# VH-VL binders against Thioredoxin-like protein AAED1, chloroplastic: the designs that were tried, part 24

Target 1, 196 residues: Thioredoxin-like protein AAED1, chloroplastic, of Arabidopsis thaliana (Mouse-ear cress) (q9zuu2)
Amino acid sequence: AITGASSGAGIGKGTADSLDTVKVLDLRGNEIPISDLWKDRKAVVAFARHFGCVLCRKRAAYLAEKKDVMDASGVALVLIGPGSIDQANTFVEQTKFKGEVYADPNHASYEALEFVSGVSVTFTPKAAMKILESYMEGYRQDWKLSFMKDTVERGGWQQGGILVAGPGKDNISYIRKDKEAGDDPPVEEILKACCA
Key: E = the ipSAE of ESMFold2; O = the ipSAE of OpenDDE; V2 = 0.75 times the mean of E and O plus 0.25 times the DockQ between their complexes.

## First folded at step 14 (VH-VL; framework fv_ifinatamab)

Design k5 (from g2 with heavy chain T57Y F103W Y109F; at its last look DockQ between E and O 0.45; V2 from the best seeds 0.00; counts 0 for: pae E 6.9 > 2, grease 19.3 > 18.9, SAP .533 > .496)
Fold by OpenDDE, look of step 14:
Structure k5 (fold): chain C 196 residues (1-196), chain A 123 residues (1-123), chain B 106 residues (1-106)
Amino acid sequence: as target 1 above (196 residues)
Amino acid sequence: QVQLVQSGAEVKKPGSSVKVSCKASGGTFSYYAMHWVRQAPGQGLEWMGYIIPIFGYAYYNEKFKGRVTITADESTSTAYMELSSLRSEDTAVYYCARETYLWGSDSHFFDYWGQGTLVTVSS
Amino acid sequence: EIVLTQSPATLSLSPGERATLSCRASQSVSNMHWYQQKPGQAPRPLIYGASNRATGIPARFSGSGSGTDFTLTISSLEPEDFAVYYCQQYDSYPLTFGQGTKVEIK
């Protein structure tokens, strides 16, 4: 197994302060301070490697399956990807993701959260097997999105994670940083963090 | 039934290179990491590296870095290991081994092995 | 790298006897496996994840352990069990094997 980023129950104030300067784009192109996403509400925020990523789509799906539980708890489901607004819209069109979707084309949130990046953390044996599993389950990667300029320039090596935050800009109660592609936490762990 | 069939024995001179093949059948070649492990005569097992065919990405034991190249051809379900600058110490049986992952146990292990290829390096 | 030390180097026993093989890791390991190798053959998976028998492995084989200490047990040796056994870790690269324990007939 390849070791990568750590996971924890929270982040330090420094990271929270860094996030306070980060803007993401909604599907209409409006700039939104990322911390506003959980300023007045609790939110589960999934950070995707890119909008075409099959493993990210699978993650989005199993989170969406729990949206009713989240809604009942007043928790917003949010997905952030490092692509363009168009890529984000394509993602929504293709996946019918029912949560909120935002684009971070500058990877500012990923940098602020110190998500790992690298070929060795993306192309792993485990990741390959998880991709196979995803395909067997009916999920598909959008190769067109995968081969877009920004994705290619980054090599698709950017990893994501899951954040549970709010209410309150500095109230980050859970962070799970992906060590490698396909490093998904059990959904129960997320529900425990957001909704229990 | 998954089978890994390797190329035949090789006799090489020091300084030369050898390329061993491993053909897989009975499974989905592209998604399984193929590892190479060697065993010197009367010695233990030494991991050399692996390739994930679908990614075309290979990772190497640093001990062999610069001398070993692992490649894969998805169209033929064949993995290759090329070792250059051969030394007498490289005399060994070379094995390809397929990695599998079991989600329930979170385990990575080699579930299928080739029959081995003896590479003899002698002057 | 994680160093795996197996003991004993050689275990001489008779058919029907119990065999206990040890594998000690230089650091904590979560993915420990055992392979069996007979003369002139490739290794085959025996135990994965410390305690799970691979496909087709008889019940007389069992694995246990956690952290740094792992054990392979053969409850009653059969003639076909005389071989070399290797432990292997898959926690970190480079992947490493123990030096092996030879189970030979007394």
Scores: ipSAE 0.566, ipTM 0.818, lowest interface PAE 0.8, mean pLDDT 93
Fold by ESMFold2, look of step 14:
Structure k5 (fold): chain C 196 residues (1-196), chain A 123 residues (1-123), chain B 106 residues (1-106)
Amino acid sequence: as target 1 above (196 residues)
Amino acid sequence: QVQLVQSGAEVKKPGSSVKVSCKASGGTFSYYAMHWVRQAPGQGLEWMGYIIPIFGYAYYNEKFKGRVTITADESTSTAYMELSSLRSEDTAVYYCARETYLWGSDSHFFDYWGQGTLVTVSS
Amino acid sequence: EIVLTQSPATLSLSPGERATLSCRASQSVSNMHWYQQKPGQAPRPLIYGASNRATGIPARFSGSGSGTDFTLTISSLEPEDFAVYYCQQYDSYPLTFGQGTKVEIK
């Protein structure tokens, strides 16, 4: 009914088909078909730039503040990051994120959803000021995670997005592709897509 | 109050390089982007690139990539722009300009400008 | 690259008159800014985000517009307002300026 999103969003069978072969890793290292995350329930799925990113940690925190609303609507909160299960476990330990966390070390979901990568300006003044604002609000960058070789080589140039999907593997109702780090939608837009 | 004071005018030969300084005072230096903008005589403004001093990250207009280097020294609150392989068309006034980012706004404009540094390239 | 085209190139007016300066972008822009530059001086900010006056800018300066068409208005010209005015976009790199509109005394 509602096809929420900013510019660049794509919804339909083509998007769902692109995810057919995509698998992510749970915190124990088990392969999970990504569509299983919303097969039997609706899910809000946040795709992080990398597990050490302060802006991604801020987004995770503001989504988690609405977890009670999501739970009341039967909607799961999920975070996927482009990194190893060790990086994912470190994220959970440091943030105490209340949702589910999965790793996508090969960026397969990011490629399938056509999230932005390799843009000319990956660290804009706007993104830098949002990082400073986040620090003043008490959020912290994990520099160890940010400078791990795997994070830099695979995740440092990757953008993310937000997906609302399910129940049903092909039922994608909202997708938003970030154009740069810190490109956050209003949380109310996400709640309208999942929980209105 | 923020002030940006640039180094003095320079006369250069073609093929040489120039390094212009921009010293900030009266405010914080490290967490705001410093941009460089030039203006050829009687012409408009041309953006060259910026640096974010706290991250040590510089980004350049493609037109100047390979010839321009923008750096910053946080200990002296000074930004630098170096332009190499100078040509007569590089004769211009070079400005530094600080970008601002107001809390609760996504506005990005240049709120403080240096006085400009004339670089003349002549044989 | 977003091209900004200002019109007119020169605007000859008397003190007390209303000045209307146009800036057209080659594609849609959200972050249009205006600067004033007097001879021998650096530019100074006038308007940011299409319509917000920068600190210390008199109320006679106003900005409007959206999409590709933007306007700077000076409601009643003062002697100190005769200068060159530039629009500037901050939506896409490289950042670009218009070629300028010179406001001169008739």
Scores: ipSAE 0.015, ipTM 0.516, lowest interface PAE 6.9, mean pLDDT 82
ESMFold2 (binder alone), look of step 14: mean pLDDT 92; pTM 0.950

Design k6 (from g2 with heavy chain Y109F, light chain N31Y Y93W; at its last look DockQ between E and O 0.14; V2 from the best seeds 0.00; counts 0 for: pae E 11.3 > 2, SAP .51 > .496, placed apart)
Fold by OpenDDE, look of step 14:
Structure k6 (fold): chain C 196 residues (1-196), chain A 123 residues (1-123), chain B 106 residues (1-106)
Amino acid sequence: as target 1 above (196 residues)
Amino acid sequence: QVQLVQSGAEVKKPGSSVKVSCKASGGTFSYYAMHWVRQAPGQGLEWMGYIIPIFGTAYYNEKFKGRVTITADESTSTAYMELSSLRSEDTAVYYCARETYLFGSDSHFFDYWGQGTLVTVSS
Amino acid sequence: EIVLTQSPATLSLSPGERATLSCRASQSVSYMHWYQQKPGQAPRPLIYGASNRATGIPARFSGSGSGTDFTLTISSLEPEDFAVYYCQQYDSWPLTFGQGTKVEIK
């Protein structure tokens, strides 16, 4: 692949230790250790570039379509975004995402997981085509959220990824870091990791 | 049917600059990367850079070390390539080429090309 | 950059003969494309992703290969097939082309 990618079946102890210090916010503003999200359960955790991102919303949607499979397997569906609680709530209102949503306004989890960031990994030919595709499929970007101060300051080029973890704080069995915007794995790959 | 129509031939002196245009029609302009590729007389193809109009971001072959500027005007569906500090070695036919992405095969290739613009650099 | 070396430089054949063109990459490539260029014309897509024919390309054209070695085959040359053929990689920046193979009439 022209942009390169980082993915693996797991993370090292160092990353797990870093995550152990990370807090995220639920929709009510409660501070929650991120590792608690999969401490006592298995979870599929999608990290969004930002809450207004059309490609992130599409990812959220195709994961949500498999929520029944996840539920049947006792696996929680979780989405984390690098915005405010308000942005997270707006995301839920707009998308009706049925999984759990958390805000990481400090990008602490993104840093801990070493997700990539940059213009070159965000604005790619493939990303543009995927955006077009997503619009053709009926998905929309929330430009208001995209233009929020914190998003703008970060350039909107923070990348995310997908994590499968738990039960157990240090039990991370799958990680796929987005190499570029729209770098979505097949949903079957996620299901294999979480629910097979 | 997508068509790329480029501006006419140019004759330039060394040290000057040239700006070539590429107008797209028959398709969506904003989401397709537009590349520039040149071909010296009797030589092969050399990639120069590309722009994604919707993002406004351009990327370049480092070989040109800041001499090339690629821009796009979405309102007119036109891409531009400006090459400065022209040298005799810059004499070539310059092509715009649209990049397409096929999702099924995960392939990026140039599906449509302009007719080319000859730029001659001579004293 | 990835260097693509095409061989032979020139291939002299008669109509009806089989043409085999080689493209070798300096490192492993996942996405190799082929373009055809006739005199005085722009290149046009011929094969994408090593083995897929572009729109409108006749069945006599085929591509194969993986890793560092790729091949374009014309099973039976037609008069309109005499042209220059370029391979191109889309695995890393900068994008690069082979130097081309000229298929000329014997």
Scores: ipSAE 0.647, ipTM 0.849, lowest interface PAE 0.7, mean pLDDT 93
Fold by ESMFold2, look of step 14:
Structure k6 (fold): chain C 196 residues (1-196), chain A 123 residues (1-123), chain B 106 residues (1-106)
Amino acid sequence: as target 1 above (196 residues)
Amino acid sequence: QVQLVQSGAEVKKPGSSVKVSCKASGGTFSYYAMHWVRQAPGQGLEWMGYIIPIFGTAYYNEKFKGRVTITADESTSTAYMELSSLRSEDTAVYYCARETYLFGSDSHFFDYWGQGTLVTVSS
Amino acid sequence: EIVLTQSPATLSLSPGERATLSCRASQSVSYMHWYQQKPGQAPRPLIYGASNRATGIPARFSGSGSGTDFTLTISSLEPEDFAVYYCQQYDSWPLTFGQGTKVEIK
């Protein structure tokens, strides 16, 4: 855990202010202010490394497994990825992800939340073992999507995180910034933050 | 039994181009980076670039930028390296070399090499 | 660009002797590899990650080192070990090789 992971303490107004001007794209290409995703409801928001990543697909499935618990608590499940709406639609088609999916082609949310980036944190031994584990569990990397020119140019080394926020634009109650690819929190930590 | 078999030796004039092939057999092709490494007579090894066949995007040593093109054909399990605007100092043995699995643990060395292709550039 | 400097350039030894080859990097390297090349042949992998033997490499070959200083040791030279040895780094593009150390029969 980076901030609030062990305690679940709320995140200050500075984080919410960083997101004030950030917009993401829905699957039709419409711009959505990112805070609208949790303005009127609580949401668990997963930020993927990129739409082709096997570890991100495993995390998406892992969170989707808890969607019934989230729905019962009035909590939305959202995934944001750094890429085009075409890449986002490909992700949805390939994974059948049951939550909402948005694209952030300019990495604006990643920059505002100061998520980690770098080759050394992407190619760790832990990440390699997590990839192997994911393949043994039936998840698959989309190498074509992973190595598309846009992905490589804009942030093939980008890390993500998990945000729990809402109701209310400024109400960010949990944020976890991944230290490396495949840095998954314990499930109970997320469920404690979203679903009490 | 992974094998990399390269095309035969070539003699070229300055200013022309050469395209060397590297056919993989006895294993998978698509998810392994294929590198090209050259060795001038009596000299050491010089890395030129690589491609991961399933993605089709190649990366090049800046020294060769604009002169080298690396491609792959998954249907024939064959990688290609084309070097243009040949100079006499491009006379070398050209090797293809397979890197270990892209997301394998800590390896990232060249586990299989082709037999080499001598390219001679002479006036 | 990471420059790899091997020493000595030539190592003249008899079968049964110990060979010690050095590779120094211009900056810290985590992915140092060693290759062996015999005349008229392609290189073959020898040591990867500084100290791990590649498949089929005899136990007389060992590697050590970290940071900028790396060593390849052949504990007791066999006739087939007389070759050129190259170190190679995978940490930074462009990938680079050392200039080679020739191990020759005295």
Scores: ipSAE 0.006, ipTM 0.466, lowest interface PAE 11.3, mean pLDDT 82
ESMFold2 (binder alone), look of step 14: mean pLDDT 93; pTM 0.952

## First folded at step 15 (VH-VL; framework fv_ifinatamab)

Design p1 (from g2 with heavy chain G104K D106G H108Q; at its last look DockQ between E and O 0.04; V2 from the best seeds 0.00; counts 0 for: pae E 11.0 > 2, placed apart)
Fold by OpenDDE, look of step 15:
Structure p1 (fold): chain C 196 residues (1-196), chain A 123 residues (1-123), chain B 106 residues (1-106)
Amino acid sequence: as target 1 above (196 residues)
Amino acid sequence: QVQLVQSGAEVKKPGSSVKVSCKASGGTFSYYAMHWVRQAPGQGLEWMGYIIPIFGTAYYNEKFKGRVTITADESTSTAYMELSSLRSEDTAVYYCARETYLFKSGSQYFDYWGQGTLVTVSS
Amino acid sequence: EIVLTQSPATLSLSPGERATLSCRASQSVSNMHWYQQKPGQAPRPLIYGASNRATGIPARFSGSGSGTDFTLTISSLEPEDFAVYYCQQYDSYPLTFGQGTKVEIK
């Protein structure tokens, strides 16, 4: 099948070094070095395609369902999106996501992690079916967020992924880059990476 | 149940264009990729491309790139395939086929087919 | 592209006999399907995911295989089973079909 690939492998030092220069914004607009998110703790970091993305929201939800396991292991749940602080706040308000949320309006972390981008990797037959499924499950796309200028400029084509990192800035033990929209790994794979 | 009904047979001259329609009924249209597959007389099946109606994005077999255009109208649940610069070798029955994705098995296959449209290209 | 080679090209059998059709891929395939096509009709799904019968397909049809080798088996041929069978891969674009195996009455 034409699907994304999952990998439990870490990233190279070069990528880690690139990330060390990246800053994201918390919900209050404070600049946070992204590596600080896992400097003194382990973290599961989900990178969303955009804050209005229904598939991203579904991913956030199934990760949040395991937050108790993560908490028990001292692992932080973090979500990063490429939109504005306002979009991030809207996301939290709408989804009630219990993890930490940060905005990366410059896509600096996405570039550093070399997440793929493109229409062809976003609009796949499988992705469409997964969107339909997500709707049937009660999840919804925020079209207002989807049509905001900064999202439109990227067309929602920026793919995300999942990172498990820390403690330690250079301690990135797991990375899975989405090959297409809805390319979600089994949650058990994430738990194994962060909490086993 | 889902039905795909295609437009009628066409006879075309070389160099002209043909546009075949495929109307879906009995199910959701927008989220299912609609593929086009052709079959020359007495030959096998050849995949041409697909469109995802909700996205409006099409993907093509490079063999047909530049000559084929696949479109969809969600309001009428109809997919279209237009082939230009027709040649005698384009004489075939053209099928629309719906792609389904079964989450349990992870399988993507063509679950419903149109009845086919014969396109004859002759001078 | 992934090339699918079916064998034999033609299989001549009598009703009640077992039919075994082969599909070999030029590279490993994880998503293989089989379609049946009767004269003057569109193809219809027969087997998906190498071994799953599509809706409405009788139990006498079965699929097996993995990697590069796949098999369609008809345990006991019925008169309505004489048709052309195609394998198809959905691992990579362009999507491709085998050239078909014609099951004809002996």
Scores: ipSAE 0.727, ipTM 0.892, lowest interface PAE 0.6, mean pLDDT 93
Fold by ESMFold2, look of step 15:
Structure p1 (fold): chain C 196 residues (1-196), chain A 123 residues (1-123), chain B 106 residues (1-106)
Amino acid sequence: as target 1 above (196 residues)
Amino acid sequence: QVQLVQSGAEVKKPGSSVKVSCKASGGTFSYYAMHWVRQAPGQGLEWMGYIIPIFGTAYYNEKFKGRVTITADESTSTAYMELSSLRSEDTAVYYCARETYLFKSGSQYFDYWGQGTLVTVSS
Amino acid sequence: EIVLTQSPATLSLSPGERATLSCRASQSVSNMHWYQQKPGQAPRPLIYGASNRATGIPARFSGSGSGTDFTLTISSLEPEDFAVYYCQQYDSYPLTFGQGTKVEIK
């Protein structure tokens, strides 16, 4: 039986307070308070497992496919990954992701949001099927990125999630914590949360 | 140390069928696409199709669809190719070939090949 | 389907010479691979993704090209390099091979 991570629903001040000291890096290496990403606009924020992950690359692509809908609603598309700026830049070059990309090398946002971690939730038969289906659709795992020291020491078994927040630092309206690798919500659920 | 060992040569009559086996060892079997490629005497290479064992479903070159069946048995790490309604032009060496680890970015090519199985179709 | 046309059909050269093999695709290809086949043996991979050497392949083998035109170069032929070479595309099903270029001793 699965216990723990919530999907959807409005999140109170407690979650926003957990993020108070969290900073992420932009592609040039500048530190950005994570709440700046949604202080002046609503944002859909995808938290990748790591920058080399084929399942995360597919999620990024399906969210980017809806970027015109998000833009029309004044909603930014953001991806955060656990790793270095070099890994983030490689991700952008390989995927041509149209949204904003940030790095969280210390996993601070993942700790604050209490995203799931563990070997048993990473290599399930369901995740394996989704990875192979992603490959048949043309998405690729980058094993060099997947096995860089930063990724292996902290992020190889790290799961992610999706956050919808803003405008306003404290306004977190949706959070979904992945239960295992490849635990994707229907895109319509995300669009309902961000774009009504 | 990956090895692909195929079944021995076969002589068949027109209209019959042949089933060639390909046993993998020295690595995992389930997450590697196994392809079949044939080569008629003095000719080039012709792709027939593949299977990814964990899914159990195969994809075929349309040229052979209806005559070829590709299967896999995960318990024995063995892939099979069966070609039915044999004709003399099906005389060829049949190779199994393993695609690189499916999760490897930008690297889908055939890294290991079986030794080949000569199938001769004659009356 | 994508047709691959290799040229020349036969390349007669001496050890130490440079070999240049061409592969032309009927439409644009990104995932062009090269294989070597010696008599009585299975093919082995040489080059993947147009220009990347497969594991254990000596530096005298190099690949280049993009779009529809691809080249395999052997900078200085060794005795073991006299074989048939095939290009292969992995951009579209069905997967297809070129008809081969035989590199033989002059």
Scores: ipSAE 0.006, ipTM 0.457, lowest interface PAE 11.0, mean pLDDT 82
ESMFold2 (binder alone), look of step 15: mean pLDDT 92; pTM 0.948

Design p2 (from g2 with heavy chain A33V H108N; at its last look DockQ between E and O 0.04; V2 from the best seeds 0.00; counts 0 for: pae E 11.5 > 2, SAP .536 > .496, placed apart)
Fold by ESMFold2, look of step 15:
Structure p2 (fold): chain C 196 residues (1-196), chain A 123 residues (1-123), chain B 106 residues (1-106)
Amino acid sequence: as target 1 above (196 residues)
Amino acid sequence: QVQLVQSGAEVKKPGSSVKVSCKASGGTFSYYVMHWVRQAPGQGLEWMGYIIPIFGTAYYNEKFKGRVTITADESTSTAYMELSSLRSEDTAVYYCARETYLFGSDSNYFDYWGQGTLVTVSS
Amino acid sequence: EIVLTQSPATLSLSPGERATLSCRASQSVSNMHWYQQKPGQAPRPLIYGASNRATGIPARFSGSGSGTDFTLTISSLEPEDFAVYYCQQYDSYPLTFGQGTKVEIK
């Protein structure tokens, strides 16, 4: 029997239907239906603004610090970024991210999930302070990736979010759409959704 | 074509402060990380910190954090480094250096350096 | 903080000889860069990412190494190569430089 969504940001079957035709690329270029990422296991899926973003690299790191908790609960950690496989591989090489990484070069998952985009939510005082904090902690913006034509043309002002889904392609129990760059949920909120 | 031109040499007394400027020309300023590096006489290079001009935010080597302030003025394409509470050990040549990160390189090395500014702290 | 140790401190060689400069990091690094500094001048980049020549750098300069051990090689020393050479890492803040290797041409 189906149970209701977890407390906090939830999601209905309409969102799962919007993802029905969406594919992402693994690091070797294979097309993967996005729902396959949580069809047979629960997954925490982080959607980066882009692969060069210092704030997204910080978020990836804080999620990865909880990888052992996720593993113990049978939960996969996944990151999706808008851009090419080459950009995704560069991200992995530079960050040593311990989760799975996928590329969405046509931004189809971002469009389907209706993530926010725009200059006014990208260049905020809060984002600037979070960038400074991230740099103080040793994280670095990859400006080459940040200003590549594809990044700017297709989603340079793109915001991301976090999704918890599975098992089952229609089973989306948590979604949080970032309101602006650096809009991080408390990690405890994510752990409650995936691993409580 | 890119050039970094720093302000002239300064002689300072202990306990005072100095502000060195670094004006960029022949390229964009706002999107390049600008670093400050110093070199005491007969010594090696020591990294002090950086600024990202488009964000106006800086990061400092902890060794200098309480005494150094790095700023940028996009309208004049100029970065500044101010070092306070000067001691004789602060006698050095101070360099600004631009990081290659943005679309000009596959790496984050320092491609252009200012000519250096000698700051002498006379006891 | 990543400590970079260069050896030798001074390298005295004749023109035409091969110079081999070493830089050892206290932990593994990927972003190892090399700079040349001539007397009275600002440093200039030579090698980035351990092995890539910066723009305009002659082919006699090459870099190699990975992990903690890195080498700058000057295949045939020219008189203008008299300088101090610094390695620099960009894997962890604070950014650090080696203490330098002075190359003296006899």
Scores: ipSAE 0.006, ipTM 0.474, lowest interface PAE 11.5, mean pLDDT 83
Fold by OpenDDE, look of step 15:
Structure p2 (fold): chain C 196 residues (1-196), chain A 123 residues (1-123), chain B 106 residues (1-106)
Amino acid sequence: as target 1 above (196 residues)
Amino acid sequence: QVQLVQSGAEVKKPGSSVKVSCKASGGTFSYYVMHWVRQAPGQGLEWMGYIIPIFGTAYYNEKFKGRVTITADESTSTAYMELSSLRSEDTAVYYCARETYLFGSDSNYFDYWGQGTLVTVSS
Amino acid sequence: EIVLTQSPATLSLSPGERATLSCRASQSVSNMHWYQQKPGQAPRPLIYGASNRATGIPARFSGSGSGTDFTLTISSLEPEDFAVYYCQQYDSYPLTFGQGTKVEIK
């Protein structure tokens, strides 16, 4: 099976500069510079493939389980998805995710972070099996969200990742880009990056 | 134990199509990927693509994209590989190879192989 | 694609001798497997995950390596070990094999 790659390294200044021009939408539809999310605080930022993604929801869940540790460290838990505000709200309603949720319908942050996209990197044998595992564990994909126009246009093939950043707009200390769907790092790796 | 039994040898004309079957028997574990690998005479191994039978989804080596179609019938535990627009260079032994998935496993390999199907393309 | 280069192309040895086969990847690989193929037969799994013996594989077979360099070792060749050996990477698509090393009787 294809394995994911994990990196505790930060991103270059060029990427940080690119991110500085990116805006995301909060659940109310307000435009927020993405860098403001970690300007004055440290944040764990999970980028979802899309808001209906079962593996993304599983990731959100195991991160949320550690929110108490993050809170104790003054670290914000943030999830960003490439869908609409409505999709984001649906995600929150369905998952009861306790972190902050933002929408990036233009995929601007995904482009800035150079997350990969493609069928071949999304639906791998390993990913398929992880999907099965996730279902066995009680997680479910929202197919309605998966079939929405904006998601379909991307085919759900946009990959995400995990970022640890702040405080400071340029202070990106950790990035892990998903190689394929379900390419989750151990949660301990995230905690080490954000909260150690 | 799991056994993979492939269809018999084929002789084809250039431009025609061939469809090779691979029937799996034995074992109760149904979470697997079926790969197709070919080997030209006296040459090495070349991966062609895979199918995940449970989902019916296939992925192909771009080298064969457009000419190869991999399908599976779960009811008969049979995978198929169809190669169209055959050329002399397609003369090879074609193998199905099973990758059995175990939950929690990070390293999977081709743990079962069919006996191979010789496809000869000649005018 | 990841290119795997095996060396030597042919290894001529006598029964009882040690065989060392190399597989070099064009980039770092985390999942390397080895297969054995005898004449007229399908390949069979030998080593998976660089160093794990597949089911039924004798202890005289061992694998090692990481990154770009991997090695298959046969500590003492048995008559049935004369075959072609292939390394295979499972890190990225397309999946690729080395060109093979033929272990032949001297």
Scores: ipSAE 0.101, ipTM 0.685, lowest interface PAE 2.8, mean pLDDT 90
ESMFold2 (binder alone), look of step 15: mean pLDDT 92; pTM 0.948

